# Ledger of designs, part 7: VH-VL binders against Beta-L-arabinobiosidase (hypBA2)

Target 1, 158 residues: Beta-L-arabinobiosidase (hypBA2), of Bifidobacterium longum subsp. longum (e8mgh9r892to1049)
Amino acid sequence: TNVDSASKSTTNVAKDADVTGTTYAEKDTNYPAKNAVDGKTVMESFWGTKGSENKTDTLNIKFKDGKQKIDDIRLYFYQSSSSQTISGYAEPANYKLEYQKDDGTWAPIADQVRTPNYAGANYNRIQFTPVETTTIRVTFTPQAGMAVGVKEIEAYNT

## First folded at step 18 (VH-VL)

Design w4 (from u4 with heavy chain N52H)
Fold by ESMFold2 at other seeds, look of step 18:
Structure w4 (fold): chain C 158 residues (1-158), chain A 119 residues (1-119), chain B 107 residues (1-107)
Amino acid sequence: as target 1 above (158 residues)
Amino acid sequence: QVQLVQSGAEVKKPGASVKVSCKAFGYTFTSYFLHWVRQAPGQGLEWVGWIHPNSGNTNYAQKFQGRVTMTRDTSISTAYMELSRLRSDDTAVYYCARIWHAYDAFDIWGQGTMVTVSS
Amino acid sequence: DIQMTQSPSSVSASVGDRVTIACRASESISSYLNWYQQRPGKAPQLLIYAASRLQSGVPSRFSGSGSGTDFTLTINSLQPEDFATYYCQQSWTYPYTFGGGTKLEIK
């Protein structure tokens, strides 16, 4: 009877979102912004900032089903290594999470509990007091000399 | 409880180096970046840079690149900032501060270390 | 680098007064603006983060507002312990930069 409620509690509402970035991966590396919301956390599917001249780069994620209630964001970064051979990528020095209010203005997501506290090399979980929004954005500051690769951004109502 | 405790005041001549320590108590040292901020006497605050406690990676303000080195020893929950080729305008109180990563706000500060550079 | 312009540089006020301190960024910093209080001879202490959020233990007579480039700190009903120097700081991009400070003095 409450199947829809249970289904929504496990649904990634960011999957296949309308997403734009302030920079893009090289065409021949296939690292466009949509890779961050395609539901894949594999190494070939990430949005990359390599070649960006910006101090920070931002992903805007507009949920496909309109306004959603969310309290849980999961971020997966790509990190270059001996087994992850696309070079020049490390987790960001920091990332900033914001949501769009009904009046179109942006606010930082309040009461964040991050696991881990600073950006972890792959998986990051951010829990917070629920917000209702159509759109989130994440702004990334790279570590010096590195680019940021985002394998996936997920959003849930848990 | 949660605190950052810094080494004592230093007096140096121009051209020398100084190394300031910052020991963390009451929280997991390796869970937060540590930043350094300085304040010349009667002046405002100036960001020097940060150190990543696990990797040892750093980011320095351009003004200090080539003269500052930040390190840490995780076994004793201690960070260090070394400033070389000192000059009189490096006279300041040097603070270490813990960053609150969600908002990049400095939520815990050390008591400060006065470094005086005089001929 | 983002320049932070803080005004006034000093203000003289009485216990019970309302004081407003302004901070302007040279470019948008969204709401990533923090405020600190520094008492003489002491380290700064965080008052407000994310432009308007009160740090734990900070009295409700302190408030912050603004986004983009223009921000204010307001202190209502000044108390004797509020006489200190106040700094804004942007946390949008490195290098993190501070305003020049506002010294709040008792009349």
Scores: ipSAE 0.799, ipTM 0.906, lowest interface PAE 0.9, mean pLDDT 90
Fold by ESMFold2, look of step 19:
Structure w4 (fold): chain C 158 residues (1-158), chain A 119 residues (1-119), chain B 107 residues (1-107)
Amino acid sequence: as target 1 above (158 residues)
Amino acid sequence: QVQLVQSGAEVKKPGASVKVSCKAFGYTFTSYFLHWVRQAPGQGLEWVGWIHPNSGNTNYAQKFQGRVTMTRDTSISTAYMELSRLRSDDTAVYYCARIWHAYDAFDIWGQGTMVTVSS
Amino acid sequence: DIQMTQSPSSVSASVGDRVTIACRASESISSYLNWYQQRPGKAPQLLIYAASRLQSGVPSRFSGSGSGTDFTLTINSLQPEDFATYYCQQSWTYPYTFGGGTKLEIK
């Protein structure tokens, strides 16, 4: 008989996570941090940093079901256009991915393979050696004169 | 195999401009930002800025804003940095460098271009 | 802007010695700290990224540690080819800034 059990999950463990953002966008109820984890990649559902005076803004994502094993993060950015009419948004100049260790300290996620290498205008896939964590954070640096909109961040064990 | 090759040394008078080229070999030029870093003789390293190779978007350190222009020609995998209104304290070796986006580390450097500004 | 302070500015050492170089950031940079080696007349080369990760092809006698504001580069058992200048660099926020360098000289 086959004793090998599949241990990997196709479930997005970031969906409906306890999420906070560092931007004063918490004052803008239209683009709250919860939009980045609601499972929607549509124009109306994103976390936005428009009007932030910070050099960087950070999204903290605490998984609702506690510690999870993950090896795959997907990031979807909002970009303003004639058909996506909320103005002033472009993909960030860079983003930094970290996980929280058991002792509460943060570490960069190791061995990242990014597709694409720099922040792509919409979809970004980041694969890495698995980590076990309760919380990830992503720190975004905007391009000059632009704000960062995150339509969704997903986390998987693939 | 992977390398960045820069144009040759330049000697300029104060008030002139200089344009340094940086050609990529052995990797897909449009997959990585290209940064510029300079080093005055006997001194440390100073970040100048970056160019996005696909969009042509740039980001410059504030002290160079208004004097530096970065461009690229994707058809020949080449980036350019032009510095105008040169002063004697712009005398430096200018490097182009590829960034490793996951960690923002400069993993490939050009050989450097000496720019000398003197009366 | 984040200021990076290296110490010492110069160190004299012999082949086989253990050398440590310190780098301090003026504010937290998490673990986004890189180390470079520069031989005279040459471009810098990446040694360490993400504070502690060894770049491919770099000898295992090099190691990095630290997070937040205080970082260390260690060379265990110094070799003749290690006599160079070493720079730390923060990659947390623009402008990316470098330490003033540490020149490692033959004693």
Scores: ipSAE 0.815, ipTM 0.915, lowest interface PAE 0.8, mean pLDDT 90
Fold by ESMFold2 at other seeds, fold request of step 21:
Structure w4 (fold): chain C 158 residues (1-158), chain A 119 residues (1-119), chain B 107 residues (1-107)
Amino acid sequence: as target 1 above (158 residues)
Amino acid sequence: QVQLVQSGAEVKKPGASVKVSCKAFGYTFTSYFLHWVRQAPGQGLEWVGWIHPNSGNTNYAQKFQGRVTMTRDTSISTAYMELSRLRSDDTAVYYCARIWHAYDAFDIWGQGTMVTVSS
Amino acid sequence: DIQMTQSPSSVSASVGDRVTIACRASESISSYLNWYQQRPGKAPQLLIYAASRLQSGVPSRFSGSGSGTDFTLTINSLQPEDFATYYCQQSWTYPYTFGGGTKLEIK
């Protein structure tokens, strides 16, 4: 059997990835790490760090289909904006993008072009020199007094 | 040409305040955080904190919490750092620096502002 | 806070020599380590970011290596303009912290 596996530039290889967050003390279980890769960017589906005692928190995203070539990450943050949103969330002060090399070690993703440059309130696009990897991780530093909510992280080969 | 231009040297007495300005040229001021770093004479570098240019939100090193205030005026692409209740060990060159957000490296530095605190 | 330790604190070397400067973090910073050069009376200038990447316009005689806690700046074939103070800086967590500096002197 011949199966055409040609990658479309819109294929999100992070969808339904095996995702874990760092240890997290928030009692609210509605915001698990898997919400960051469920393919939804709606307000109610996000991974949240509210209640975390860590200086930073990390999402570790292992692609479902193994090693993938990627050059484009899209990152969507949750923001508290009204009485209709969960309070205490804002985009992070910074986020760090890394990929896992074949030897199991981590490296910063090279040649990043970020749009916008600092973390934007919702949509962030990061384009970079392609890497082949099974796993990416993103480490978030919150703004003072705030938690970080991640609605979605997507990865593409464009 | 991308640059950060700071206000001139200041001489202050203990207990006073100082406000240093940092004006951005050649890039979009509201697209990057601005950080402040100081250097006492003959010493190394010490991070003071940052300001978010759009929201005005700040993060200060704990050592300066309660004595430092960072502000900005986006209409003139200028950030400010005010340090109050000055003491002699605040004598330093104060730098503003632009951060490169992908790696949090300081890729553009102001020329520095010498603040001298003496009785 | 992450403490950054540089060694040596000073080094004397001749034009043409190779110099290695070490920087150690008190805990892992992955590869989020930057190097700066500071000439007397001047602001620091970025040399290397992400442990090993050269900033645009920096001569290729500068190189960086390391990850985790141990990092190295190497200057091959020293030039007269390289006599300055060098600082490492971690950019992993706030407060961002700098090493104590390494003063590179002629002779």
Scores: ipSAE 0.807, ipTM 0.912, lowest interface PAE 0.8, mean pLDDT 89
Fold by ESMFold2, fold request of step 21:
Structure w4 (fold): chain C 158 residues (1-158), chain A 119 residues (1-119), chain B 107 residues (1-107)
Amino acid sequence: as target 1 above (158 residues)
Amino acid sequence: QVQLVQSGAEVKKPGASVKVSCKAFGYTFTSYFLHWVRQAPGQGLEWVGWIHPNSGNTNYAQKFQGRVTMTRDTSISTAYMELSRLRSDDTAVYYCARIWHAYDAFDIWGQGTMVTVSS
Amino acid sequence: DIQMTQSPSSVSASVGDRVTIACRASESISSYLNWYQQRPGKAPQLLIYAASRLQSGVPSRFSGSGSGTDFTLTINSLQPEDFATYYCQQSWTYPYTFGGGTKLEIK
């Protein structure tokens, strides 16, 4: 075991989580679901929904170390620009944050305070009443004509 | 103290256009999407669409595509909805509403603007 | 589009009664269901968000429950101010859609 004593107060418990997404990526795409939890917020490391025919797409994030107490999620989007040249991506029109209860059902995370309120082009911080869970999921609704790219999802107990 | 104040009632003929305004007070206008919802007399609620107050990007329900235009003027914290080629079944109260983005719940509503389309 | 079916369309009840209003989505909306109260000639007001959470200032006699496709608004011990029309609204996918409403009238 290489890093067993990480502090929970500053530890990203979503890093290297077991993650799945609802979008089928092209075989050759560099944008698989694992990019959303690899600890990298660089342009080329993101999960992308380009080519999805779904109205929404979902990432499920199962924490590597089992049940965790969290109260702070950081969510980073990819947006296409002159310097971020993978085309067709913008922040979503909305995103929905849920946690898995002990009975396996899902609930919206309560008492969310979002900074910014609507999805920001890159960094989004969501603070909330602490939950204990093994798994979170985020469901994204794209803006018209765009795909959603998620560079990273982080979760903390602050 | 947070409120949305809409323009007054309108009476229009079929084929005309109407433009409804919605002014925000008591919160940062550019921090929330503004949605429009309408209600025909004695009937339920129907979503028209939203405007992103900072970028001006919009999303319209398919029923209104090609007839509705939503705009805003951030310098006066005001959003607008214009509906063209009016017909009698566009008679409704038109509401602007602020969305609570965490849950996409409409937490603040304007008082409504009655638009009557009558020959 | 997600169809929201609300029942009953109207109900007569007395002050002090318990009333239950149902809302059904045509496909799963998780818990992204909101409830609104609308008095005659007034804008809707948010009561319940995320299926079961009370908006600030809403009395505890209101409660919401359900997830997936089946949802319930319950009003315990009706008060005179509770006689209004109630709407559910899904906030899962665009277009956001509303139930047809339930008019609660004094018997």
Scores: ipSAE 0.814, ipTM 0.914, lowest interface PAE 0.8, mean pLDDT 90

Design w4 (from u4 with heavy chain N52H)
Fold by ESMFold2 at other seeds, look of step 20:
Structure w4 (fold): chain C 158 residues (1-158), chain A 119 residues (1-119), chain B 107 residues (1-107)
Amino acid sequence: as target 1 above (158 residues)
Amino acid sequence: QVQLVQSGAEVKKPGASVKVSCKAFGYTFTSYFLHWVRQAPGQGLEWVGWIHPNSGNTNYAQKFQGRVTMTRDTSISTAYMELSRLRSDDTAVYYCARIWHAYDAFDIWGQGTMVTVSS
Amino acid sequence: DIQMTQSPSSVSASVGDRVTIACRASESISSYLNWYQQRPGKAPQLLIYAASRLQSGVPSRFSGSGSGTDFTLTINSLQPEDFATYYCQQSWTYPYTFGGGTKLEIK
């Protein structure tokens, strides 16, 4: 087949996934949804919601290689910290993680342990009871007056 | 054990202010948002807002905007909610509650603080 | 804001009975629905999160179901300690809102 199954590794199954954001969030061609899965956690490669009037915005991530077993998600947020950064971005007030079941319906990912517990400024690790799925989605609620930038979302079977 | 312990009951006149405290035990205070929820006598539950204990950022329900102030002192693991310009319909038990961020479920509640507003 | 409609407002039941309580959201909340038990004079306590997951230490006679807008709390084989008021709460968007409560009474 076209995936390496020879040994356990830190393979990010979300890399180069088929990703879409909510309609507004997809319209910003400067910071498109594909930046959240390109394997880069640097400041210039992120999906941004600046200008959105939505209460929440959602990323939908369909894994390139079909159904995967995952138990570990890494989320990297963009934040505005100086005149050298794009203004108006901070980590969200909250984020909701869901997976798509075989029947096409969505469920919250169970038994999440988050490090840190609330959305951290950059790196967030979420460990959970393994699920087998083709697709995850994350719904973000911004802090007041701010937009959400996602530098990367990664998914692993650890 | 994980606990939230609140200050004692208050009796206030209309137009006054009240400040309720909520002290955390048995967990890292700066790791969870703290929310406030109130319950008028014989009534249901109403969300007031939250405070981010590390940054001090807040989010208030629109109904309370302009009258509520949430603060915290991380050195003593304590959050505060101050409600000003009290009215008789502010009479309620005020709870602090820890949010479980994965599901935004209130997994730990304080014992509640009765605030009575009467002339 | 998302309105949560809870029914019935009260129910009278006997020990050993099966009781169901309904909660309806005015718009989809996915499965972000939590249930709380409140005994007289006490703070609420988390029973169910994410529509169907039991909180640690909650007896298995409690169960939750539903997704989208329609949710149910079920108590199988009612016990004396279960006579309390039950609240649903959506955790999808701010402001988080609660159902009006269901008071479960013995008889």
Scores: ipSAE 0.805, ipTM 0.901, lowest interface PAE 0.9, mean pLDDT 90
Fold by ESMFold2 at other seeds, fold request of step 21:
Structure w4 (fold): chain C 158 residues (1-158), chain A 119 residues (1-119), chain B 107 residues (1-107)
Amino acid sequence: as target 1 above (158 residues)
Amino acid sequence: QVQLVQSGAEVKKPGASVKVSCKAFGYTFTSYFLHWVRQAPGQGLEWVGWIHPNSGNTNYAQKFQGRVTMTRDTSISTAYMELSRLRSDDTAVYYCARIWHAYDAFDIWGQGTMVTVSS
Amino acid sequence: DIQMTQSPSSVSASVGDRVTIACRASESISSYLNWYQQRPGKAPQLLIYAASRLQSGVPSRFSGSGSGTDFTLTINSLQPEDFATYYCQQSWTYPYTFGGGTKLEIK
């Protein structure tokens, strides 16, 4: 099963990106950072922050094909339920999207329109003024008592 | 017109509780977190916490943990903040504010509710 | 918690002057710094978000700059309506915290 994003004739430039995370869960072989860019949005393939002692955790995504022009990010969260057997996960309280400028510094992505406005349990679409960058990062603040699981992050030029 | 309208001023004695309401107009109430921020007379701004309008989940500043309760009624687009065991240093204007989730900036503020704790 | 230090606490200035207000965070907040204007007896109003971006409807004489820990609000060619108190706020981590405020008074 898959999403029909391929019918839009567009390329996900984040697929198989070089990805690193800031959490203790980076050592967990079941939920490594690479799961956030493996193209799987409907399974328990995700990067998880469970066990992190940080107030926030960050996922860095360096595109495999170098500098890309993007205007559209899609972000999929894992949420624990009785039908999703891994416990202790919910969408974050907030997430912050930044891109890396040519000088290596970071800036917030401008003019974001989010659907939904606050982090949704699974699918989130963020449209914005185009940027050219090699790398994006997303910083997550969990809801109290929960961890954040990222099933996939995608980036497009639409 | 997007607007947050709060309940009227309250005068309370130490040890009592107060409940402030905040009604949303001109936008979808369940699409944004609501935050609460207070301002003591002649003082700066202090964050109290937020409520998730759909789930009812909350996050409170440590200072208020155990004394504040935030709730909402989505059928009337209204959020509430209740502060218990009031003391004189809780005297402040209490604001509700809508968060702009992309930048966590407070883009819409209620007019404020003065809560006076005395005698 | 991230402490926000705002200076000066007050400024006396004339219409037409240029004023700068500083805000310092106790640790990096990237560019997640917002500025608010509060007129006497009124609620705060969003002025600048993401350190440097002007809220819709805010006059171009306002500008913001900085990233990391050091931020500045600049008001060029002050107008009578600009005499108010200004607050910075970090939106990087909970609890969100505000600077102590800068009261801008007519000279």
Scores: ipSAE 0.805, ipTM 0.913, lowest interface PAE 0.8, mean pLDDT 89

## First folded at step 19 (VH-VL)

Design x2 (from w4 with heavy chain S55R, light chain R53Y)
Fold by ESMFold2, look of step 20:
Structure x2 (fold): chain C 158 residues (1-158), chain A 119 residues (1-119), chain B 107 residues (1-107)
Amino acid sequence: as target 1 above (158 residues)
Amino acid sequence: QVQLVQSGAEVKKPGASVKVSCKAFGYTFTSYFLHWVRQAPGQGLEWVGWIHPNRGNTNYAQKFQGRVTMTRDTSISTAYMELSRLRSDDTAVYYCARIWHAYDAFDIWGQGTMVTVSS
Amino acid sequence: DIQMTQSPSSVSASVGDRVTIACRASESISSYLNWYQQRPGKAPQLLIYAASYLQSGVPSRFSGSGSGTDFTLTINSLQPEDFATYYCQQSWTYPYTFGGGTKLEIK
């Protein structure tokens, strides 16, 4: 019944964010970083790390409307299957979630509660003590022999 | 009470194998990776690897690749670590530990299993 | 692999003292550094995660700081139960690696 809380819970502040990824140096891919924030969780719209030689890859998300209060991040991975035919993708072995402080430095987000705890094959919800920030970043460690595909990352104030 | 309970101490000869068990209580076993860490007497801690409790896939430190096998039985919430072709320098306490995935911190540890390798 | 260098290897101190332990990573690990306490004959216990956040149930006399490559654990007003060995651990990339430990002994 709280109108302000209900309005906050429906607004994805990461949609259409200014986004960059560390596999940015890889050329000509159908799976650019912008696919992670376009508001689509369709299996063909994702940021992919296939071909990366990095041990980890990082996705930086700068919110379109500047500084936002957030306490809830939703993260959707692409996984290859018989019906999801782009090969070589699985959820990461782990992911690390950080926010940018006012002074431009980065800090891990404290008090995270993850559902599921390890990276789930598709939907992941991360709830935490609210932070105010313009930018988040996520660093992914792939499973051996696999690449990471991110269909969407969303951020909310719930 | 959340805890990890390990099998008892073992004495082995060089060339043998050892299998250590780790049973989880008070939390959903299939919700967390289980890691193994060892500590030689009077020395520091060394990461061995992890097992995914549902998928059963693993990641081993290169030093142990080819000698370690991690498995689990989800029906009894138990993980296992087997180390083969034992050498005297494998003498250590072997710990299982639950990972806190947000920070990859080991938030729950088993009590440890002493494995002694001697002639 | 990321090497973790911990100093000092041992320290003698009295109840009530302040102690600082250093941990250096061979390359940046952001803030993904954890601290553990190990009492004799016991498994390690998590004290601090992500460089500076105190694990639930850990007394406030423990604190951590640092980012990048240089980290410290500080113990204020030592208590008898604090005499133990302390380890740092990086959780940035596999293999996860530990510092060599710091044994805190009563004078």
Scores: ipSAE 0.792, ipTM 0.904, lowest interface PAE 0.8, mean pLDDT 89
Fold by ESMFold2 at other seeds, look of step 20:
Structure x2 (fold): chain C 158 residues (1-158), chain A 119 residues (1-119), chain B 107 residues (1-107)
Amino acid sequence: as target 1 above (158 residues)
Amino acid sequence: QVQLVQSGAEVKKPGASVKVSCKAFGYTFTSYFLHWVRQAPGQGLEWVGWIHPNRGNTNYAQKFQGRVTMTRDTSISTAYMELSRLRSDDTAVYYCARIWHAYDAFDIWGQGTMVTVSS
Amino acid sequence: DIQMTQSPSSVSASVGDRVTIACRASESISSYLNWYQQRPGKAPQLLIYAASYLQSGVPSRFSGSGSGTDFTLTINSLQPEDFATYYCQQSWTYPYTFGGGTKLEIK
C-alpha cells in the first residue's frame, strides 16, 4: 500500500517549547516548567507541583515552530516510589488535554485513545483525531497528599 | 457486550450495613476506575466516589467519608461498595459506573441496586 | 464544591419540537461538562461529553454547546424515545456534581 510520507512526522514538536506552569507551581525553582520539554525523561529533570495548594495545576506548551498538526502526545510522569531520590510525587489522579483554536479559545482534544486508560506511572500515550494548533495545555488533578511531576511531554504527527 | 451487572435489591433497618456488588463484562476490569453514584427516589444523581481497580485506593465524597468502603476483587472483575450506619435518607438506587478517563464521563452504567432503609 | 444549576426543571413538548436545556456551573469548569439521558426505571446513558462531543451511537439531533460556566443541550427534532430526564455533570474537579435534572414530558 502507498503511505503518504509527507503526512507523517517522527519529530517531537514539543521539544524546547515555550512552557508556562501555573504561578503557584513555579514557586519551587528546582523543577521549572521547561524541564517538561527538554527532551530528557530522567527522574531528576521534571516539572513539579510540590507545595501547590491548587486543586489542579496546568502546563501550557507553545510549540517553538508555530502551528503544528499533531495526533499523538506522550506524557511521562515522575513517581517517588520508583526513585526514592525525591519524595512526595505520584502520577495524577487524572489529567485533561486541551488545544488552542485559531480564535484563542481552548477545546478538549477529541477522540482520545489513552494507553494506559487512567494515568499510568511514567509513560502515557494519547492518540487522537489530528488537531492543528500552536499551543496545548494539560491540567492535572493530584492524588490526595501527593504532587505531580512531569518528566516530559512530547507531541507528534504520526 | 460491555456491561456492568449489580447485585439485587436490599431492604435494611437503620443502623445496619449494606454491600452492593458490581461485576464487569466485556472489558479489562483493571483498565478503568469504577465510580459509584446514587439516586434517591424522585431525586437527582449524587456522586459517592471511585476505586482504582488495580491499586485498590479510593476517593470518597466528603459526606460519605467514614461510612463508605469501596473494594474490589480483580480475579472475578468485581467491585463492591459498603455503606454502614444506614439512615432512612440513604434509601436510593446505587449505580456503579465506568469512567472514560479522557473526559471523566460515565460511559457504562450498571442497572442499579435499590437499597431501602426503613424502620 | 462546584454547584450545577439546571433549568428548566420540567418541560412539556411534542414530537418534532426543538428543546433547549441550560446548565450553569458555580465556577469555570472549562468544557468538562457531560450530559446524560435517563428513562424512567433505567440507568443514565451518556449523550454528550466535554460540552459538545457526541457519544458514539447517539443520534445527531442531540447537540451540546458552551464553555466556562454556561452550557446548553439541544434536541432538534424530538422523537418518542427522547421523553426522559436529562442531567448535566461537571468532570473538572472532585467531587463530580450533577445538575438537578430536566424532565422532558410529552404534551
Scores: ipSAE 0.782, ipTM 0.895, lowest interface PAE 0.8, mean pLDDT 89

